# Designs tried in a protein design chat: VH-VL binders against q55578. Part 1

No score or structure here was measured in a lab: all are predicted.

Target 1, 249 residues: q55578
Amino acid sequence: MAERIQKLLSQWGIASRRHAEEMILAGRVSVNGKVANLGDKADPQQDFLSVDGKQIKADNRPRDIYLLVNKPRDVLSTCDDPRGRKTVLDLLPQDLQRGKGLHPVGRLDRNSTGALLLTNDGELTLRLTHPRYHLPKTYDVWLEGNPSDEDLEKWRSGMMLDGKKTLPATLEVISENKDQIHLLVTLTEGRNRQIRRLAEELGLTVLKLHRRTIGPLQLHTRGKVLGSGQFRFLSPAEIRLLKKQVNLR
Unless a header shows other numbers, all headers, positions and changes below count from the first letter of the chain; antibody chains are not in Kabat numbers.
ipSAE, averaged over its two directions, is called F for ESMFold2-Fast, E for ESMFold2 and O for OpenDDE. V2 adds 0.75 times the mean of E and O to 0.25 times the DockQ between the complexes of E and O.
Where letters were taken out, [cut] stands.

## First folded at step 2 (VH-VL)

Design p09b
Fold by OpenDDE, look of step 2:
Structure p09b (fold): chain C 249 residues (1-249), chain A 122 residues (1-122), chain B 107 residues (1-107)
Amino acid sequence: as target 1 above (249 residues)
Amino acid sequence: EVQLVESGGGLVQPGGSLRLSCAASGFSFSSYGVHWVRQAPGKGLEWLGVIWAGGSTDYGNEFTSRFTISRDNAKNSLYLQMNSLRAEDTAVYYCARGFSGYRYVGHAFDIWGQGTMVTVSS
Amino acid sequence: EIVLTQSPATLSLSPGERATLSCRASQSVSSYIHWYQQKPGQAPRLLIKDASNRATGIPARFSGSGSGTDFTLTISSLEPEDFAVYYCQQRSNYPYTFGGGTKVEIK
């Protein structure tokens, strides 16, 4: 069956769908020796796909790789930065940095730290980033100041952001003093800089933001603390759980 | 009535594994962090860990490698998976609810189960 | 970990007397100390939250005070049902820790 080339490339772990599209637009992808155009389809059983002049064979497809990274500050959640800034891929060994099609699933802003999923599974990436399949994500949030009970409740119940009310969030107060509050915030949606923006709306400043969980994934699991800048492979169980949550097998 | 009920305790050999359960009723279980605390016979209380409302966990350092806390909100249940059990793990194991509210912290244990006894012996 | 030392280990008093229990932390825990009561064969019961806040349903004769490293639980006038073991617990840092307990027994 013929499928969109970017989908095939994504499925084969060559690139995300979006990146694959860019590759196609750049003339890097060919089908049966002809440069592919955006929107073209190919049958992996009948057609020969090539990237950069090299035929992509099924046996040469990168294995599916799933990594959990503890992203440090000042590291970008991107595959490449035009400004040459450090990216999450730079945290990986050389053999994983290139040729595997690894990319971040979702994003943490530069100043945020914590759990970030890297994978070459384009289908999973698509599902996990789709609004329909939002996984709960828990953050350690350190805020300057002492929000009122009312403000905390507003946050919990939902607040207007960009003309749309946010979904209810779980807020657990871990500690508080006159100057700072530490919250565990669990979101079931991933709007751009949501926590920081909501804090700002409440007149609060985020001092530190650390994502500790992505759905079933936790940075701290069974005796293994994933330190800042470190990564690990997901267990088969974790992969299964992730896929299940997005209705993938 | 707000209640926690532990179960799953019993006799186990050293090196064995055991899974404890804690059934919650009478409150919105999913809104609370829940803790495990144990007490060896004739001894004091020892905090084992917590699973927060959002599902994240924190453990005592000595338990992180052997114990796993999980929850099933649909079943209003808390679990403690214990592996590689040792004689010193013999204790009554309590689940406890972290006090929660608008500005309440989840680390004051306002509701306790009756406890379940775990005996590790050859 | 933060070590909480409770003193005395045993306190022998008569009904009607004032009980003063001490909890000392190895380092500052701010006000993040809770007190629990435990009777034989029962689970602990929360008495005081964050050094000085009486939990719901706790009689007024129970009070807590202190900050930093030194904390006190006071029972102004002991009732027969107050003879039990009392524990302090800190939530300042992981892991959470309990004191060794003070047994208040009848003289």
Scores: ipSAE 0.285, ipTM 0.700, lowest interface PAE 2.3, mean pLDDT 91
Fold by ESMFold2, look of step 2:
Structure p09b (fold): chain C 249 residues (1-249), chain A 122 residues (1-122), chain B 107 residues (1-107)
Amino acid sequence: as target 1 above (249 residues)
Amino acid sequence: EVQLVESGGGLVQPGGSLRLSCAASGFSFSSYGVHWVRQAPGKGLEWLGVIWAGGSTDYGNEFTSRFTISRDNAKNSLYLQMNSLRAEDTAVYYCARGFSGYRYVGHAFDIWGQGTMVTVSS
Amino acid sequence: EIVLTQSPATLSLSPGERATLSCRASQSVSSYIHWYQQKPGQAPRLLIKDASNRATGIPARFSGSGSGTDFTLTISSLEPEDFAVYYCQQRSNYPYTFGGGTKVEIK
């Protein structure tokens, strides 16, 4: 089926959508022997699409890949960094770092750790990151401070952030002592630095923030531990559950 | 009336599998963490693990490899899948509600089921 | 994991007497101890939460005290229905653990 050329180049792992547009503007992409323009569409099964004179064949598309990564601190959740800082792709074997079209689904702050989904399935990415679908994400949050029960209930019910009330959240107290509290927080939205900003509004200091789960995906399962900086492939069942949650397939 | 009711216990041979159920009623099941606790005949209580309101699980150290806790909020049900059963797993299995929300009582077990007996013998 | 040691294992008393049950933790649990009562053939019942807070519907004769590593459950004047096994539980650290129990029986 005919698709925008920049999307095809991204799906074939040649460049990000943004960088593919630059390649098209530079005259490096041809369709049926003619230089393509930005916004043109092509179908690799019916058209002869080439980049720098090399054909993009329909059966050379990378297979769909779905990875769960346990992101360590100080690693960027991006596929490219113009300053050359360490990214989540640097955690992968060399053959997965390039040419596969892998990108993160959503983000984790540089100072946060935990579950991050990587995939080259662009349609799934669009659905999973769309605010309409409310995929639950669960975090371990270690806080310094002494919140009242009413403070915690304000957080659960929703608090104002940037003029909009946050969606209701689940907060469960895992453990506590006089100076610190460990919460398990489940959110169905991903507003910018939401947990950190709400904690600050309540006068609490975030000591550590770790995303434990993304929907059905868990870092630690029965007898298996996905360690800091490690990755794994999703099982077929996990992929089906994710797609079901966003009405794909 | 707030209650929890376990089912699915019975006699199982060593190496077998068994799935226990816990039906909840009279409260908003989806907003609570729920736990499994067992008690061997004539012995004390042993915490097995929890599934939190958001679906995350945590287990006692000895149970992470053979037991799986799950929930179905649409059916107000909690489950314990037990595999590779051994004679030492013979016990009454209880489900219990942890009251999440308030700091001082978030993990106290304020509601217990009556338990279901699992016997592992050949 | 935190080990809770309850003593005595058995406490033989008559109705009307005062019962004092001990729970000692292998490391500090602050005040994060719960107490449960279990009668034969029944599930446990929550008595005391967070060392000293009586659960809803629990008679005033039950009280709890302690902090750090040493905790006490006191029954000021035993009633016939109080002859049961009592367990302490900690929630300070994962995994949550129970003590071995103290059986309060009629002399």
Scores: ipSAE 0.011, ipTM 0.545, lowest interface PAE 8.8, mean pLDDT 85

## First folded at step 5 (VH-VL)

Design t01
Fold by OpenDDE, look of step 5:
Structure t01 (fold): chain C 249 residues (1-249), chain A 121 residues (1-121), chain B 107 residues (1-107)
Amino acid sequence: as target 1 above (249 residues)
Amino acid sequence: EVQLVESGGGLVQPGGSLRLSCAASGFTFSSYSVHWVRQAPGKGLEWLGVIWAGGSTDYGNEFTSRFTISRDNAKNSLYLQMNSLRAEDTAVYYCARGFSGYRYVHAFDIWGQGTMVTVSS
Amino acid sequence: EIVLTQSPATLSLSPGERATLSCRASQSVSKYIHWYQQKPGQAPRLLIKDASNRATGIPARFSGSGSGTDFTLTISSLEPEDFAVYYCQQRSNYPYTFGGGTKVEIK
C-alpha cells in the first residue's frame, strides 16, 4: 500500500512528519532513484526510499533516541536556521546532529531556557504535539514588580488570547519581593509564547522564563543534574511514562 | 475534615533507607503544594522540600541528593524517600499543606501529626 | 538563604501578661513572614500569615506586625494554653526557612 513519504519517514523514525516534509522540499529524499516531491507516495514493499543518498531499510533505520536538553538562551528550537544561528542540535555531538533524524518536540522561544525534548521518534512527536494530548509543562517565571491578586487570578482562570480563552493554569508563588516575583506556572496547552503574551496582556514584564518540566520529565531530579546547554538520554522509565501519557505503547 | 496523616516512620540503621507517606483527606489534594518539615528532638523546625501543585519539586540544598519527594494525586498521597540516612536525620517528620490563597501564599495551614524517624546503629 | 533570628530564646511570663516575640531576617523579606505555635507533643499551628493576618480560628489576643527585616508577634494577655514554642517562617525567598523559635514558658 502506497503512503505519503513523510508518513513513512515518520513511522520509520527518520523524522517527524513536518521535518520529513522539509527534507522532501530540500530534495534530500528520493524514491527509486528519483528525487521525491511533496505529496508523493511510496509503497514500502515495492519502492526504495533514500535519504541523503542512503537507502532506508527497516533493518538499518536509526535507533530510537530520546534526549532531554537544557536549552540555553539564544539557542533556537529548530533543526536548521537559514541565518546560521545556533540551534539545539548544535548542542549535540556530531554523530547525533545528522543522520539520526533528531528534532525538537515543540519549542521554546529564543529567550527562554530549560527543558526541551529531542527525539527521532516521529510517532511520539506527533502524539506529544497533538492538541488532544495536554501534556503539562511547568515554568519558572520571573516577573518585574508585584502583580495584583486580581491579575494573577485572571491568569489562573484563563485569558483571551488570539480570540480564544486560554485553559486554566496553575500559578504558584515561589518567592516575592518589591522588585520581582517568582512564579511556577503550569500549562496544559502550548500556544505560541503563551506566558510572555499573557504577561504582556496584564501589563507585566517577563524577566526570565525557564521550563523545568515536560509531563513526567523534570530537568533536575535526584541524581540527574542537567546544566545549561547540556543534554542527557531519557531513561527507559521516562520513555515509558511519556508514551503512556499519549496512549502509545 | 481536612487532615494529613504521616506514616512509615521507625528505626533504621545508618546508611539505610526509609519511605514516608502522607495521606491527605478533606480537600482537593492535587490543587495544593505539599511540604515536608522535620524537627529533631528538642530542636526547631527545618523545611526539607516541596512538591508543587504542578508536580515539580524543590529541596533544601542539603537534602537534594538523599531525599526525594513525590506524590500520587489519585491516592491523595505524598511521599518522602530518604536514602543514606544519618544519625542527624533523626526527627519527627511532618507533612504540611501550603496555603492556597490568591497568591498561593505558602503558609502551612494544615499539618499532620508527624511520624518519628530514628536513625541509630 | 535567608536566616531568621528569633529573640528571646526563652520568655518567662505569667498568665495575663503581655508577650512580645521578635523575628529578625538577614535581609528584607517584605511582609512575607508567618508565625506558628507549637505545643509539646503537637504539630505546629499556623497563627499569623504575612506578618499581620491572623489565621482562621486564631484568638484576637494574637497579633503580628513588622516589615522588611524586623517582625513582632504579640500576645496581649497570655492564657494558660499559650505557653508553647513560637516559630517564624519566611516565604520571600526560596528556600523557605524557619527561625530558631521562642519558648514562652510559665514564670
Scores: ipSAE 0.321, ipTM 0.717, lowest interface PAE 2.0, mean pLDDT 90
Fold by ESMFold2, look of step 5:
Structure t01 (fold): chain C 249 residues (1-249), chain A 121 residues (1-121), chain B 107 residues (1-107)
Amino acid sequence: as target 1 above (249 residues)
Amino acid sequence: EVQLVESGGGLVQPGGSLRLSCAASGFTFSSYSVHWVRQAPGKGLEWLGVIWAGGSTDYGNEFTSRFTISRDNAKNSLYLQMNSLRAEDTAVYYCARGFSGYRYVHAFDIWGQGTMVTVSS
Amino acid sequence: EIVLTQSPATLSLSPGERATLSCRASQSVSKYIHWYQQKPGQAPRLLIKDASNRATGIPARFSGSGSGTDFTLTISSLEPEDFAVYYCQQRSNYPYTFGGGTKVEIK
């Protein structure tokens, strides 16, 4: 049966629905030799569908895969890097690196570490990254400096960044000493380098930034620790919780 | 008035499991970090771990594998799930509220009365 | 892990006397020490925050001092209700730890 092309690209793990839409608008998708438009439909069993000249074959539909990665420092949150730098896909066994349609859900800066979701479920990716859903993410932030209670309260309540006030955050002090403070920060938005930029605005230096959780997903659970550079499959319960948070079933 | 009340203690055999509860009242429970601290008979205090207002947990090094802290903000309740219990886990278990604000981190200004856990065959 | 060593283990004094309790940290904790009082059969009660700041409702006879590795709790004139065990706690490094306690008992 014929379906909208952006849905097909998501089902085949090529891109999120959002990313697939921009690929279609950029003229990168063809159906039966003709450049596709947003809203066009195709049937992989009957039509020749291609992206950047590469055929999308009906037999190559991957099963749904959901992975949690503990991203180490200096690894990129991307499917590929034109300069050949190490990416999160390079952390996976070869069978998962190619042909499965895996992509990161959101991103972590190169010099940040921690939780990153990889999946080929494009519909879930679109929902989880959509600003509407405000999925909470919790970070360990090590700062050089001695911020005042006023500084921390300003950060918690919201600060101007790129002309728009940041959403309220949760800040909790885990520990401190003369030279540094360790914060637990929960954000419900993912603006560009937000933690690093807000810390700089307060005159603080980020020494280390580690994403501890993404919604219900945790790197450390009862009796099992997901070490730096390691990955695991999500449990069925975790998948259900993620889908529930973005109104999928 | 501001209170924390533990329950669920008792006698358990080695290797067994027990779930402790801590009921909070008189304050906005969801806004505070809450901790578990224990005291073996005749011994000092030992910090077990915390559940933060945002729901994340941190534990003392010895306790990361056998104990699980959780909270239910709708019920103003804190829980400690204890598995694979040993004789050395025999203690009074307290829940404690961290001091509000960013100063005096982990000054425990409100404590429950404690609940006794005895691990013995 | 920071070890807090309290001394003496037991302090035998009479009402009206001055009590001086020591807490020594295995490494610097700056000012980040709290003090608690625990009476028999009761939960601990917070006395002093961050080395020197009295908690709400704590009488002025209780005072704290120190920084770095050496900390002191002083009770300027012991009252009958002050005979208890006293614990220090550090909040500088994970995991948070307590001292072994000083029992203040009646002579």
Scores: ipSAE 0.521, ipTM 0.800, lowest interface PAE 2.7, mean pLDDT 88

## First folded at step 7 (VH-VL)

Design v01
Fold by OpenDDE, look of step 8:
Structure v01 (fold): chain C 249 residues (1-249), chain A 121 residues (1-121), chain B 107 residues (1-107)
Amino acid sequence: as target 1 above (249 residues)
Amino acid sequence: EVQLVESGGGLVQPGGSLRLSCAASGFTFSSYSVHWVRQAPGKGLEWLGVIWASGSTDYGNEFTSRFTISRDNAKNSLYLQMNSLRAEDTAVYYCARGFSGYRYVHAFDIWGQGTMVTVSS
Amino acid sequence: EIVLTQSPATLSLSPGERATLSCRASQSVSKYIHWYQQKPGQAPRLLIKDASNRATGIPARFSGSGSGTDFTLTISSLEPEDFAVYYCQQRSNYPYTFGGGTKVEIK
């Protein structure tokens, strides 16, 4: 099957999709001896792809890799940062940082921590990031002060954001004192900075935001703790569950 | 009638494993957090952990590596998997329901009768 | 974790007398203390929620007070069925913790 060249290059660990596009625009990529253009497709089984005059073979495609990372604060959920800031890929061994085509599935903002999926499976990435296949995600949320019961209920039932009401959310109070409240928030949608924006709308300040689950994936399972900055491979069972949830075989 | 009933307790050797169950009835089980609390003979109460309505779990620091809490909402059941058991784990184990509401949370308003676990060689 | 210290360890009183039980926290827990009663061979029973709110079905003779670090459970006039062990529990900070308990026994 013919696929976009930038996707193929990304899957083959040559470059991120964005960087691959830049390479294509620079005339560095060719298909069957012809310089490729942005938007071109190639069939890895039938076409010969070359980068900088070197043929790239389909048989050298990296195996599918699935990682769960506990993203620390001040680390970016991107493959590359123009400012040279630390990215989630920097948390990985050198052999996984480049050449495998790993990229984050979705994102956590710089100041947020917790569960983030990295994979080189582009198809899974597309499905998991599609609004149709939103997986439930659970967050630890620390807020300054004591929100009213009314405000919490507003959050639970849904609030207007960008002209559209948010979906109902699960909110559980973990702990509370005069200075802060610890909530467990489960969302079934993934709007940009949704938790922080909703808190702001209610006049609340988010002190800390930590994602603990992504669908069936959990940072801490069965006595295994994934510390800050650490990563692990997904089990075959976890991969199957993820794929099943997005109707992939 | 709102009720919790523990089961699965018994005698186990040090290093062994045991799985406790808690059967809930009389209320919407899936809407509540449920907790495990134990009490050694002649001693006080000790909070072990919780499984929230969302399905997430939290444990006391000393129990995170050995104990696992799970639930089956379809069966209205709570479980406690205990591994690498020690003599000091000998206790009556209670399941308890966390009070539902915005406030007054995690006041345990419903308790089971408890099940005795004895760890001895 | 927050440590709750209950005093006295044992309180010996007669029926009809007033019982005053103390629970002290190692740090401020605001008002987020619960009280439980446990009789021999029975599971604990919730008495007071968040320092001063009686649970459903709890007699008026039971009352709670306090804020910050110092809390009190009061039984205005002891009934024979009130002789038991009483525990305080905090939900201010995770993990949740219990006090060591106060035994109210018959004099």
Scores: ipSAE 0.637, ipTM 0.846, lowest interface PAE 0.9, mean pLDDT 92
Fold by ESMFold2, look of step 8:
Structure v01 (fold): chain C 249 residues (1-249), chain A 121 residues (1-121), chain B 107 residues (1-107)
Amino acid sequence: as target 1 above (249 residues)
Amino acid sequence: EVQLVESGGGLVQPGGSLRLSCAASGFTFSSYSVHWVRQAPGKGLEWLGVIWASGSTDYGNEFTSRFTISRDNAKNSLYLQMNSLRAEDTAVYYCARGFSGYRYVHAFDIWGQGTMVTVSS
Amino acid sequence: EIVLTQSPATLSLSPGERATLSCRASQSVSKYIHWYQQKPGQAPRLLIKDASNRATGIPARFSGSGSGTDFTLTISSLEPEDFAVYYCQQRSNYPYTFGGGTKVEIK
């Protein structure tokens, strides 16, 4: 089926959609021998795309790749950083870092650790990050302070953030002592720095924030630990479950 | 009546596997954390692990690799899959409900009757 | 891992006597200790929550005290049904741990 050229270039691992748009505007992309314009569509089964004179063949599309990464602190959850800072792609072997079209699904703050999905499946990425799909994500949250039962219930039921009430969350107390509490928090939305900002509103300090799960994806399965900075491929069952949760086949 | 009932215990050879079940009734199972605790004959209590309402799990320090806790909220059931069993795993296995709310976390207010697992050649 | 040491291991007393059971933690657990009773052939029963709060239905003769590392369960006047094993449990840190138990038996 005919799709926007920038999407096709991204699917073939040539460039990000933004970079592909820049290439189109620079006249570097042609369709069936004619220089393409921004917004043009093509069908790789019927049309022939070229970039800088080199044909992009329909049968050279990279296979779909799905990786789970345990992101360490101080690594950016982006596919490209203009300042050259370390990103999640730098955690991968060289052959996965380029040419495969891999990008993070959603993001984790630089100071947060834990589960992050990388894929070149753009449709899945759009669905998993879209606000209308409420994919659950579970976090370990270590807090300094002694929140009351009322504070925790307020957080669970929803609090105002940027003029919009947060969706209900699940909070479970893992452990507690006089100066620290360890919560297991499950969110069905991904608003900017939501856990950190809500904790601040309650007068609590976030000591550590770690994403334990993304939907069916777990860092820790059957005694097997995905260590900090490590990655693994998703199983076919995991891929199927993710797609089912966002109405993909 | 709020209750938990374990089943699936029995005799198994070293290196074998066994799956225990815990049936819950009389409360909203899906909203509670539920735990496994064991007691070797003549010995004290040992916490094995928990499955949270979210379905996430946490385990005691030596059980992560051999034991798996799961739940089926549609069936109000908790499970313990035990692999690579050893003689020292011989014990009565209890399921237990954690206290509801944020206070008194992991005070086990409801226990099952226990099911005996014997690991012997 | 927090180790809970209960003493004495065995307490031999007669009905009507006062029982005092100790639980010592290897590091501070603040007040986050629970106490259980286990009668022969039965599952444990929750007695005391967070050092001093009696669970529902527990007779007033059972009381708990302490904070930090030292905790005490007191039975003011033993009844025949109180001869059992008693366990403390901490909820302050992973993994949750139990003490080794104190057996209260008839002299």
Scores: ipSAE 0.550, ipTM 0.810, lowest interface PAE 2.4, mean pLDDT 88

